VHH binders against Probable RNA 3'-terminal phosphate cyclase-like protein. Designs and how they scored, part 47

Target 1, 375 residues: Probable RNA 3'-terminal phosphate cyclase-like protein, of Arabidopsis thaliana (Mouse-ear cress) (q9c578)
Amino acid sequence: MVMMKKMKGSQSFRQRLLLSTLSSTPISIDEIRADETIPGLRPHEVNLLRLLEIVTDDAVVDINETGTRLKYKPGTIVGGKNLVHSCSLSRSIGYYLEPLLLLGLFGKKPLSIRLKGITNDPRDASVDTFRSTTLNIIKRFGVPAEDLELKIEARGVAPNGGGEVLLTVPNIKTLSAVHWVEEGMVKKIRGTTFSTRVTSDFEHSMRFAARGIFNNLLPDVHIFQDHRAGAQAGKSPGYGISLAAETTTGCFISADTTVSCERPDETGELDVEKKERSPAEDTGVEVASWLLQEIEKGGVVDSTHQGLLFLLCALSEQDVSKVRVGTLSPYAVETLRNIKEFLGVKFAIKPDPLTGTVILKCTGSGLINLSRKLS
Short names: E, the ipSAE of ESMFold2; O, the ipSAE of OpenDDE; V2, 0.75 times the mean of E and O plus 0.25 times the DockQ between their complexes.

## First folded at step 17 (VHH; framework vhh_podentamig1)

Design q34M (from pS30 with Y34M; at its last fold request DockQ between E and O 0.87; V2 from the best seeds 0.82)
Fold by ESMFold2, fold request of step 19:
Formats: structure tokens, sequence, C-alpha cells
Structure q34M (fold): chain B 375 residues (1-375), chain A 118 residues (1-118)
């Protein structure tokens, strides 16, 4: 008899599938938006299940008529080359990248996959942030740098997307535990602006505003422009800016934002009270200020990467990881709960009032990629 | 009013030690980076050491010989200078900057002279 871990609700969908797959734990999720006008799984959630079918073998997915119940028996993570996935436009490619990056590490083969959809979005982290910051966090856990890459081949924003990235992820045996408590000092700020189907003057305005803030703090600031035309500009007009600070001890802190056309919400209903678009200068100030706030919070990662950091610590070898973060985000707290539920890993949490940061420690679950083959 | 006051400078022989102190007032001390800079005659002001939260950074020329420390209860930073050399001779400044930033400090003390002479 096969026991399924029983769960309820729509929360933590990505992490539940990720942890179910990595821990080989079948799950049954009931009451998925059962009390909402449009019940059940959303298009991006179904699309994530399709992505799992592409990168794993022998997964079993059973969804009831209304989408309010999912039974998921995880398959074996395979990976492979020449893979293509069209991401749902209700969320950006970033929604899919975080679980995919971790799954790819534990595949039978290295992963090379082309993802099509929305590359830049205010709701999910941009592909620029994954390239500048997220991949560097993962490399800290012993992942080979050469084979962990994200190439932005075309940009796409809401509503119609048309962007494309190529992700490569090496398969590994284990993740290394880390002792990562030294934040260092900011030594450089790098960024990328983009524009699609709008004037590149928006990029200049955002760069100028952001540099106006950073030039009073440090000399090493460089923000690249990435104006896209033709097929590489996707199907909708938009612009945005992604920033990352690198510290003397190799920490990366990020912030990004995107301005695009109004899109329907994930239920297909257009939001009738959407805010007016911000002028480009305001967008540049907003993201620069957000980056400075994230830096000021302290910690070795920004608040949006806390969940990933804790997942990596919990998946690592059976040794102690110790990390410093700023104020725990709600998503980070949710991540700790899911980690305990699936992996049995509990974090010791100790506030550090002298620095205003928090130290977390755990013994990793010791996940080993038993299917890994070396060429 | 934001104020930084250095003390502890003087004349010392090579190989000896000296401790500099900087008392800060007029701001929330723990919310800022603090540092020591020095300027020798005819040279540019250069970073010696800085501290923000629990993180420290040192110039290569002083690493292993100088130690910066911070006492939030006394609103003070210190620079323990061991194994002093003639090239350490300079006017030493205390400075404040934005938390986690050390390149462009926004408040400076008046400096305290350190002279290392055989």
Amino acid sequence: as target 1 above (375 residues)
Amino acid sequence: EVQLVESGGGLVQPGRSLTLSCAASGFTFSSYAMGWYRQAPGKQRELVAAISGGSTIYADSVKGRFTISRDNAKNSIYLQMNSLRPEDTALYYCARGRKYFVDYMDVWGQGTQVTVSS
C-alpha cells in the first residue's frame, strides 16, 4: 500500500511539487481554491505539472474534474538536452525557474531546456535576476559554475510574452553544506535595463535615475542597456531594470522591476483598478531604493532569495549549514515549514540583535543523486 | 549634530603599538558603517579599515597588523595598530558611511596624527 502525504489548499504549490519530487514523496492535495468563484488549479500550476513531465520519467498526475484535487506521484528526475517548454503567460518564466534549477541538479543527465514565455515581470523575479544573483547563490553550494548558465535569447513581457531563455543545469551528486555568515561590504553594483517595442529612452531614464542614487555611495556602478528589436523583442511593449550588488565576500543582493501593459489576473479577469504606469525615472528610483533597502536589511541574500537559500541548506549533505539573513519574509517562513514537512529538517533560528540579522542553522537532509551518470 | 572625535594619536617607534579611538554622537550608531582612513603628506586619503555590523575590511598594507573594533554601547570604534612601520605615518580620520558601504563616507572627523619614527 502506497501512502500519500495529504495536504490542503493552493498555497506552496511550487515547493510542494519540488519537495515531493526531490524526496520521492507522493502527495494528495485537496481543496485547491474550492471556495473560490473559479475553483481549482490555475493555468500556470497545470503548466508546472507539464514541465515536471518533461524533466522526469514515470510521474503520475491525477486531477479531478474541477481541478480542486491533485494526486501526484513523483517520477525520476532525468533532465536531458534539446528540451523545450512553453510557459503559461499567467506567470513569468521566473515562476518555473526556481523549482527547475533545483530539480535539474539531481537529474540523471545534465539539463538543457529552452523556456518560452514572459522573461520580465513585476510579480516573479526576472530572468536577469536569475542570471546575476540566483545562479551565484546556487554555486555557493558546490555546483560547478561552468555548466550552470541562463541565456536570454529573446525578451517578452505581459500580456503576450514571446520571450525565450536557454537554461543549462549540471547534474551533481550532492550539495555542499555552507558556513555563510559574512556579508562583507558592497564593492560593485551591476545592472541591466531592457526595452521591448518602446523607445530605448526609457532605459536611459532608468539608468540615469539609479546611477544618481548610487554615485554617492560607490564608484563601481555599471548598468547595461538591452534594447531588443524584431523577433527578440517579443510581442508586447515594456521596459524594466534589474540590479545586483556584489560584496567583498561574494554575496549578491538583488532587486528588479518591470513596466508592461495591463494583463488579466490568473483567473482570466481583468483587474479593473490597476495603477497607472510609472514614469521611467520613478522606476529607476524605485528599484535603486529597493536594492538599498535589501542591502540595509543585511544577510548573505536578499529577502526574495531566502527561500532558495533555506532549500539549498536543507538539501545539502548531512553536515551543518549556518547562514545569516535579514528579516525573514513570509515566503521564507513558509519555506521553512515545507522543508520540515517533507525533509524533516528543522532550522535553529537565533536573532542577532547587535546586527539586526538572523542566524539559521540546520543539518542537511543529505540528498544524494543516486541516478547520476558521468560521461 | 553628527560628530566624530578621534583620539589616541602620537609619536611611536617602529615595531610598537598604538590604539586609536573614535567617539560618535548625533546619530543611531549601529545603523551605519564606520571606518578609519589615513592621509600621509602629499598623498590621497586611503581606507585603512572599516566595520559594518559584524563585517570588517582592511587595506592590504595593514592586514594582520591592524584590528578595527566597535563598541555600540560606547558609540565608539577603535583601531589597534600593532607592528607599526614608518609608512604608517599619517593623519588618521574616523568616518561614517551608509551601512555596508565604505567607498564614499559622508561624515569625517578632524583626524589624529600618528608618527612612526626611528
Scores: ipSAE 0.724, ipTM 0.869, lowest interface PAE 0.7, mean pLDDT 91
Fold by OpenDDE, fold request of step 19:
Structure q34M (fold): chain B 375 residues (1-375), chain A 118 residues (1-118)
Amino acid sequence: as target 1 above (375 residues)
Amino acid sequence: EVQLVESGGGLVQPGRSLTLSCAASGFTFSSYAMGWYRQAPGKQRELVAAISGGSTIYADSVKGRFTISRDNAKNSIYLQMNSLRPEDTALYYCARGRKYFVDYMDVWGQGTQVTVSS
């Protein structure tokens, strides 16, 4: 009788669900924002549970009336083709993509799913970042590239979304352990600007500004324009830029941002501080500068992807993974805790004072997809 | 003042070894990429080796023969050159670049001459 793991609070909700599902560990979470003005689960959290019900079989979700208590019995990961899920507009599609990618890898069948919602939001990694960086990181762990794809069919920004992406994830037997400690040198920078229901001039401005930052650093810089109109432009005006640096050792470092109209907070209160939208040029400069800062931190991934990296290592075959990262992000630290709790995987952490980076080592849990139907 | 000073060049016979040194001053050494470049007569300057953080890069022509290293305590980089060939004859430059970038270096030394001849 697999004992239900009892937890409290709203922290790491997404990861808890993910790890619960991957480890087949039932969980109970109490006191979810019980003391907040608006107690309980958020719309995007509830929506995530619905997504899990779509991609798994025999999952049981029990939420109390106030949303302050959740009982979750994970189902078997199935996957499947032509699935459709409408994401909550309270978070971007990126919020859902991370757990979905990992779950898809361990499904009985390959996963093909259409996600609808917001494609780009500054709170989450954008769909562009997933394409340029996240998928490439996953590939490093032995995931076939041929069947791993994220197509952007329509873009959508806050508040009304209207974006649509098609995700394809192959189901695998196991992830490979990695020895990934060499960052390499930056050899090229790729980027994508987008605009919806605004003039493409914003993209030009961002592109020009960003390129200006890189012109004296490397010659191989390309930023593509993805202007959308009509049905492919979603339901709200906005624009943004995503950048990714590739190194000589195959590392990808990313930065992205989106400018859109303010969402009413969960309380419906519009934080009226009309932050005067900075000129598009400034946005370009800021993102470019952010990318450079991330690069300079060192490591084989950027700060945003540290958690994912550790999850992948922990979920890998029963062999030693060794990775280098920059300064550990709070999210990464929390991820390590969750990994230990759910998977029993411990990381050895060794700072490198000479480089300002950190080396992490672990033995993977050896998760095997036993349900994989040999097509 | 930011300065790079190369040393260790000279005349050597083919197959011999030579170690170049570059002493840096006037900046935070560990915050930059450091590299060795060379320019042969009538040829363009080319990257030989670079080091940044825990990473190194080498030109294909020197891979397996040359080793770049750094000593942060001495603010120095070194280029160990083994199995030297006549085609390695060039003026060798030490250079500084932005961390993890080696395409455009912003500070250069005066260079040290390496001549490989029987």
Scores: ipSAE 0.894, ipTM 0.954, lowest interface PAE 0.4, mean pLDDT 94
ESMFold2, look of step 17: ipSAE 0.665; ipTM 0.842
ESMFold2 (binder alone), look of step 17: mean pLDDT 88; pTM 0.891
OpenDDE, look of step 17: ipSAE 0.853; ipTM 0.937
ESMFold2, look of step 18: ipSAE 0.674; ipTM 0.845
ESMFold2 (binder alone), look of step 18: mean pLDDT 87; pTM 0.888
OpenDDE, look of step 18: ipSAE 0.845; ipTM 0.933
ESMFold2, fold request of step 19: ipSAE 0.719, 0.721; ipTM 0.867, 0.867
ESMFold2 (binder alone), fold request of step 19: mean pLDDT 87, 87, 87; pTM 0.884, 0.886, 0.882
OpenDDE, fold request of step 19: ipSAE 0.893, 0.894; ipTM 0.954, 0.955

Design q3A (from pS30 with G97A; at its last look DockQ between E and O 0.77; V2 from the best seeds 0.72)
Fold by ESMFold2, look of step 17:
Parts: sequence; structure tokens; C-alpha cells
Structure q3A (fold): chain B 375 residues (1-375), chain A 118 residues (1-118)
Amino acid sequence: as target 1 above (375 residues)
Amino acid sequence: EVQLVESGGGLVQPGRSLTLSCAASGFTFSSYAYGWYRQAPGKQRELVAAISGGSTIYADSVKGRFTISRDNAKNSIYLQMNSLRPEDTALYYCARARKYFVDYMDVWGQGTQVTVSS
């Protein structure tokens, strides 16, 4: 009989599925929003299960009638080319990219998949942030750069999406442990504005406002405009901006935001009180200020990438990784808990009051891709 | 009152060493980045070294010879200058910047003269 790890609740759904699949650990999750007025799994969560069925073989998914109980027996990660997945519009493509990037590394074949849906949304990192920052973090762990790529074919924002990206992930044998504690100093800021089904003047306004914040801090600032029209503009009006700071030691710190007419919540209803578009100047100031706050926190990654960083450390070869981060986010703490639960990896955590940062160390679990094919 | 005060300059012979000090007051010392700049006669002011937290950078012309350091307990920044050369002759300034930035400084000291001559 199949031994299942028993769990409760809706928390950590994405990480539980990711870690279940990477560790070949069947799971049973009960009481998924059982006490809520709308109980059970959300559309984006069911959609993630469908994505797992696309990129793995022989996964078994059993959901009860109300969606409050899930039994998941992970399949073998295969990957492959010419794959297509339509993401739920209740969350953005970014919700799926983080687990998919890690799953693709441990596939039988390299992964090439088209993801259709929402490319930019404030609840998840934008596709621009994945391209500018997230992929660079992954490369630190010994992942070859050439086949790790994200192409933005079309943009889409809430509510109706219409965006499309092409993700390519190489398959590997192992991740390398890292010694990554030197933050450096900011040497340049790069960014991308976008606009869909609105005037490109919104991009100019955001860029100009962000430049106003950075002009007294450093000279090397460049923000590109990515106005989309026609089919590449998706199905809803929106605009946004993604910024990344690069440091002298090769760290990337990011911030992004998106403005759209209406946002679906986790149930398909309004989840955040954003009743109308914010002025584009305010959006530019907001994202620039957020970037500066993330930089000030210190660490080799921004707070939104702490979870990914710790997952990479924990999945790496059985050697010590040592990393520096700023204030631990609630999501990062949750990530450490899930890592221990599935991989048995514990992090030693030592605050550094002289810098206001935190050092984390672990010995990686030593995940090896035994099914890897060279192709 | 926000203030940076340099000391330790003087006349030294080539090949010798000198330590510059910079005392900071009127603000939370650990919340900022710091740099040493110099301006030689007839030249533009240039960055010599900078420090933020545990990270340092150096101009290529001084790398391996100069060391920037700080002492949070004494609210002080230091520049240890070894193997001094005549081209190191300049007015040396201590400066403050936003944490993790080095390109633009918002507070400057008055400077301390370093002269390297036989």
C-alpha cells in the first residue's frame, strides 16, 4: 500500500506539490478551506495539478466532490518539448513559474513549454522579474545559462489575460551548493515598463517618475518600454513596471507592480481593494520606492526570492550552502518549515546585528536526477 | 548636526604608510555607506575606496595598497594607506552615502591633506 504524508489545510499548496513531486512523496491533504464560505481548492490550485499532469508521467490526482480533500501520488518528471498549458486567470503565470522552474531541472528531458494567461499581476512576480532576476538566482546553483530562458510572446493582465510566454529549462543531474554572502553595492538599475490596450504615455510616466527617485543615487539607470498592440496586447487594459538592481558582486534585487481594471481573487472574485487604475506617476514612484526598501534590507536576494533561494540550497548536493538575506519574510519562514517536512533539511539561522541581515546555512539533501537523458 | 571630520593627513616619504581617520556624528552610523575620495591638484575628485556593511570597493590605482575599514563602536571610518607614491598626493575626503550605494555622496568632510614627497 502507498504510504502517504498526511497534511491539513490550504497553506503552502504550491510548495507541498513541488516538494512532494521532487521527493517522490505521496501526500494526502485534508480540510482544504473546509470552514470557509467557499470551501475547497481554488481554480489556480486545480490548474497547477493539471500542469503537473502535463510535465510528469503517472501522477495520480484524487479530489473529493467539495475540493476539501486531495490525494496526490507524484509521477515521474519527464519534461519535453512542444508542451502547452493554459493557466487559470485567477492567478498569473508567475504562480506556476517558480515550481515549474525547479521541476524542469529534474526532468527526464529538457523542458520547453508555452504558458498562456496573465503575464503581469501584483500578486505574483511578473514575467519580467523572472527573466531579469529569478533565472539569475537559479544560475548560481550550477544551472547552464544557455537553455534557461523565458520569452515573452504576448502580454496579458487581469481579468481576461491573453498573454503567452515560452519557458525553456535544461535538465541537470544536481544543483551545486553555494557560498553567497557578499551583497556588494548597487552598480546599475535596469527595468521594463509595459502597456497593453492603454496609451504608451503610461510607460513614459512610470519611467520618468522612477528616474526621479534614482537620479540622486546612481548614474547607470536604464528602463525599457515594452508597449504591446494587437494580438500581443492581450485582452485587458493594463500597465506596469519591473525593476532590478544589479550589484558589484552580481546580486539582483527586484520589485515590480501591475495596474489593471479589475483583479480576480482566489475564488474568482475581487481579492484586493483596487477599484480603479492608479495614476502612472504614483505607480512609478511606488515600485522605485519598493526597490530601494528591498535593497536597504540587505541580503543577496530580495524578500520575494527568499523562498526560492532556500529551496535551491536544500535541493543542492550534500555540501554546505551559506547565504545572506535581509529580514525573513513570512513566506520564507513557511518555506523553511516545508523544506524540513519534506527533505529533512534544517537551516542554521544566525542574525547579524552589525549589518541587519541574517545568515542561513544548510547541508543540501543531495537530490540527484537519476532519470536524466542527454538530449 | 550631521558631521564628518577627517584627520591623520600629513607629509610622508614615498613607500611609507599613513592612516586616515574619519569621525562621524549626528546620525546613526551603521545606517549608511562611506567612502574616501581624493582630489589632486588640477584633477577631478575621485573615489578611492568605499564600504557598506561588509562590502568594500577600491579604485584600481590603490587596490592592494589601501584598506578601508570601519569601527561601528567608535563611529569611525579609516583608510590605511601603504606603499605611498607621489601620485597619491591629494586632499582626501570622507563621505557618506545611502546604504549599498557608492556613486553619489550626501555628506562630505572638509578634507585632510596627504603629501607624498622625497
Scores: ipSAE 0.655, ipTM 0.846, lowest interface PAE 1.0, mean pLDDT 90
Fold by OpenDDE, look of step 17:
Structure q3A (fold): chain B 375 residues (1-375), chain A 118 residues (1-118)
Amino acid sequence: as target 1 above (375 residues)
Amino acid sequence: EVQLVESGGGLVQPGRSLTLSCAASGFTFSSYAYGWYRQAPGKQRELVAAISGGSTIYADSVKGRFTISRDNAKNSIYLQMNSLRPEDTALYYCARARKYFVDYMDVWGQGTQVTVSS
């Protein structure tokens, strides 16, 4: 009888559910925001549990009346075709994509799922970042590129969403260990601007501004425009830009942002302080500068993808993975703790004073998809 | 003042080794990428080797023979040149670029002459 793991607090909720499911470890989480003005699970967290119920069989979710306690017994990851899930509008689709990608890899069947909600939000990685960067990182671990895809059918921004994406994830037997320590040199920058229910001039401004930052750094810069209208533009006005740098060694470093109308805070109160919308040019400069900062930190991934990188290493075959990253993000540190807790995988961490980066080594847990049906 | 100063050039016989040095001053050394370039008479300047963070790149013509390295404590870059050939004869330049960007160098040294001859 696999003993239920007892935890407390709301921290790393998404990751705890993911690791619980991948390791088939039942969990109990107490004191979820018990002392906060609004106690308990958030709408997007509850919605994530519903998503898990869609992609697994025999999952048991027990939430108390106040939402401050969760008992979760993970089911078997099944996957399947033509699944549909409506995401909460309290977080973007990116919030759900991260765990869904990893779960999809270890399903009995390949995963095809339509996700509805917000495609671009500054709190989460955008669907553009997932396409340009996240999927490429996953491919490095031996995941077939042919069956791994994210299609953007409609864009949606806060507060009303209206976006739709189609995710396809192949189910695999094992992830491959990686030796990934060479950052290389930036050889090209690609980007995508989008706009919904606003003039496309915002995209032009952002593109021009961002391009200006890179003119004296490298020649190969292309930023594409994705203006949506009608049903494909969602239900709220907004615009944004996503950038990704590719290096000579196949590394992808990304930055993105979205400008949309004020989202009600977690309390449902509209923060009326109309933050004066910064000029679109400033947004372009800001994101470009952010990208440069991430590049200069070094490592084979940007700060926002460190956690995912460590998860992939930990879930890989029983071989040594070695990776280089910049300064560890708080999320990355928490991820390492959770990996140790759920998978028993420990990372050796060695700073490189010459470069300001960090080398991490681990032996993968050797997770094998035994239920994989040969399609 | 931002400056790069090359040294170590000279006349050597084919098959011999030579080490070039580049001393940087006037800026934070660890914040940049560096490269060695060379220009032979009548030819265009070409990249020989570059270093940024933990990564290095080499021209195909020097791969396996040349090694670029850095010493942050000495604010210096080095080019170890082994198995030198007559075709390696050129004026060698040290240059600075933004970290991980090697397409545009913004600071250049004066160069040091390397001559490989029997």
Scores: ipSAE 0.744, ipTM 0.887, lowest interface PAE 0.4, mean pLDDT 93
ESMFold2 (binder alone), look of step 17: mean pLDDT 86; pTM 0.877

Design q57M (from pS30 with I57M; at its last look DockQ between E and O 0.84; V2 from the best seeds 0.80)
Fold by OpenDDE, look of step 17:
Structure q57M (fold): chain B 375 residues (1-375), chain A 118 residues (1-118)
Amino acid sequence: as target 1 above (375 residues)
Amino acid sequence: EVQLVESGGGLVQPGRSLTLSCAASGFTFSSYAYGWYRQAPGKQRELVAAISGGSTMYADSVKGRFTISRDNAKNSIYLQMNSLRPEDTALYYCARGRKYFVDYMDVWGQGTQVTVSS
């Protein structure tokens, strides 16, 4: 009888659910924001549970009246074709994509799912970042590239969304361990600007500004424009830019941002203070500078993908993975704790004072997809 | 003043080894990428080796023979050249660039001559 793991608090909620499901470990979480003005689970958290119910069989979700307690018995990951899920507008589709990608890899069937909601939001990795960077990181672990895809059919920004993406994820037997410690040199930068329900001039401004930052660093810089109109433009005005640097060793470092109308805070109160929208040029410069900062930190991934990298290593075959990263992000540190808690995988951590980076080593848990139907 | 100064060049016979040194001054050494370049008579300048963070890269022509390294304590870059060939004859330059970028270097040394001849 697999004992239910008892936890407290709202921290790492998404990751706890993911690891619970991958390890088939029932969990109970108490005191979820119990002392906050608005106690309990947030709309996007509840929505994530619904997504898990769609992609698994026999999951049991029990939430108390106040939302401050959750009992979750994970089901079997099934996957399937032509699934549809409407995401909460309180977080972007990127919030859901991260766990969904990993779950999809270990399903009985390949996963094809349409996600509706917000495609670009500054709180989460954008759908562009997932396409340019996240999927490429996953491929490094032996995931077939031909069956892994994210299509952007419509864009949507806060507050009303209207975006739509189609995700396809192959189901695999095992992830491969990696020796990934060489960052390489930046050889090219790619980017995508988007705009919805606004003039495309914003994209031009951002593109020009961002490119200006890179002109003296490397020659191979291309930023593409994705202006959407009509039904493909969602329901709210906005614009943004996503950038990714590729290195000579196949590393991808990314940065992105989105400018849209302010979402009501968690309390539903519209912070009416119209933050003077910074010029689109400034947005371009800011994101370009952010990318350069991430590059300079070193490592084979950017700070926002460290957690994912560690999860992939921990979930890999029973072999040694070795990876180099920059300064550990708080999310990455928390991820390491959760990995230890759910998978029993421990990382050896060795700082490199010569480079300012960190080397991490682990032996993968050896997760095997035993339910994989040979299609 | 920002400066790079190369040393260690000379005349050597084929098959011998030589170590070039580059001393940096006037800036934070660990914050940049470094490269060795060479220019032979009548040829264009070419990247030989680069180092940034925990990563190194080499031209195909020198891979397995040359090793680039750094010493942060000495603010120095080195190029260990083994199994030298006549075609390695060139003026060798040390250069500085932005960390993890090697396409445009902003600081250059004066160069040191390496001649490989029987």
Scores: ipSAE 0.865, ipTM 0.941, lowest interface PAE 0.4, mean pLDDT 94
Fold by ESMFold2, look of step 17:
Structure q57M (fold): chain B 375 residues (1-375), chain A 118 residues (1-118)
Amino acid sequence: as target 1 above (375 residues)
Amino acid sequence: EVQLVESGGGLVQPGRSLTLSCAASGFTFSSYAYGWYRQAPGKQRELVAAISGGSTMYADSVKGRFTISRDNAKNSIYLQMNSLRPEDTALYYCARGRKYFVDYMDVWGQGTQVTVSS
């Protein structure tokens, strides 16, 4: 007998599927955008379900005619090599990388998968941020550095994509708990600009503007250019910049942005809150300013990585993790709720008014990869 | 008026200790990073120690001998200097910079002289 966890609404879809799969907890989600003019699951959400079917065995997905009700019985995470998945163009590859990085750790085999689609989009973290920052966060929890890799084979931006990455994730038995409260001081800033089907002068402008801000703060700043041509440039014009600051204690703080052609959202409606396209020099200033704002908030991760940090702590061995972050984002609070609901892990939260940061502690759920192959 | 004022310098014998103080005024104390720098005659100014929030860092030459600290209630930064050596002789500056950055500072004190001599 299998009990289904009953839920409502479209919120947290990615995390609900991730946690359902990791905890082997079947779920039933009702009222998915039931009152909207275009109800039900969106193309990127259905595509995520297809990806889960590729990397697991025996998953059962049942969606009603309008897409407003999903019944999901998770399968066994297998992983494997020579896998290929074409991601929906309604969101970037980054939308899928976040859950996939955690799922791959608990697979029967190491994961090697080629993902095709959009590599850079402002709605999701860029593939550059995953390489520069996200993978380093995961490595602190005992994941072998040499076996965790993301290669950018081609770049693609909205609307038509054409990008491609190769993700490698080792399978492990358990994650290690962490004591990670030392922020350190910024010792270097690294970045990457890119351009596809536009002049590489946009990259020069973004780099020059960003360096104009950082040159007064520290000497060790390097922003590399990644102009793509031909097949590696994808199918749409665009450009962007990704930055990461590394501290003396090994923390990474990131910011990124991408400029691409405007398109309607998945429902055909234009995003009325979408920012207008800006000159490249303004883009460089904007991302540099965002990086500095994230650094000033404090904590061992930037605000966009708080959710991942808490998931890793909660999935770790049954031992205490202690981490420092800046002000909790609404997304991070939602993540804590989902963690409690699926894993039974509760975080103790203590503000530190002297520093303006917050310390969180938990005892990990002790997730063990029982399906892991011995060799 | 934004100010940093050092005190506590002087002449001291090798092996002894000295405490430097830096009083900050005219701005929100907790919003910045602070450092102690020193400059010996004929040498470039160098970072000795830095603090931002609860994070500290030290030059290799002073690790284990010097301790930087702060007192938010007094808007003050301190440098406890133990086991002093003749090569520690320098003019010591307190400086303020952007939170979490220590390489380039925007406000400097006037300096306080430390002389370590038999």
Scores: ipSAE 0.701, ipTM 0.858, lowest interface PAE 0.8, mean pLDDT 90
ESMFold2 (binder alone), look of step 17: mean pLDDT 87; pTM 0.888

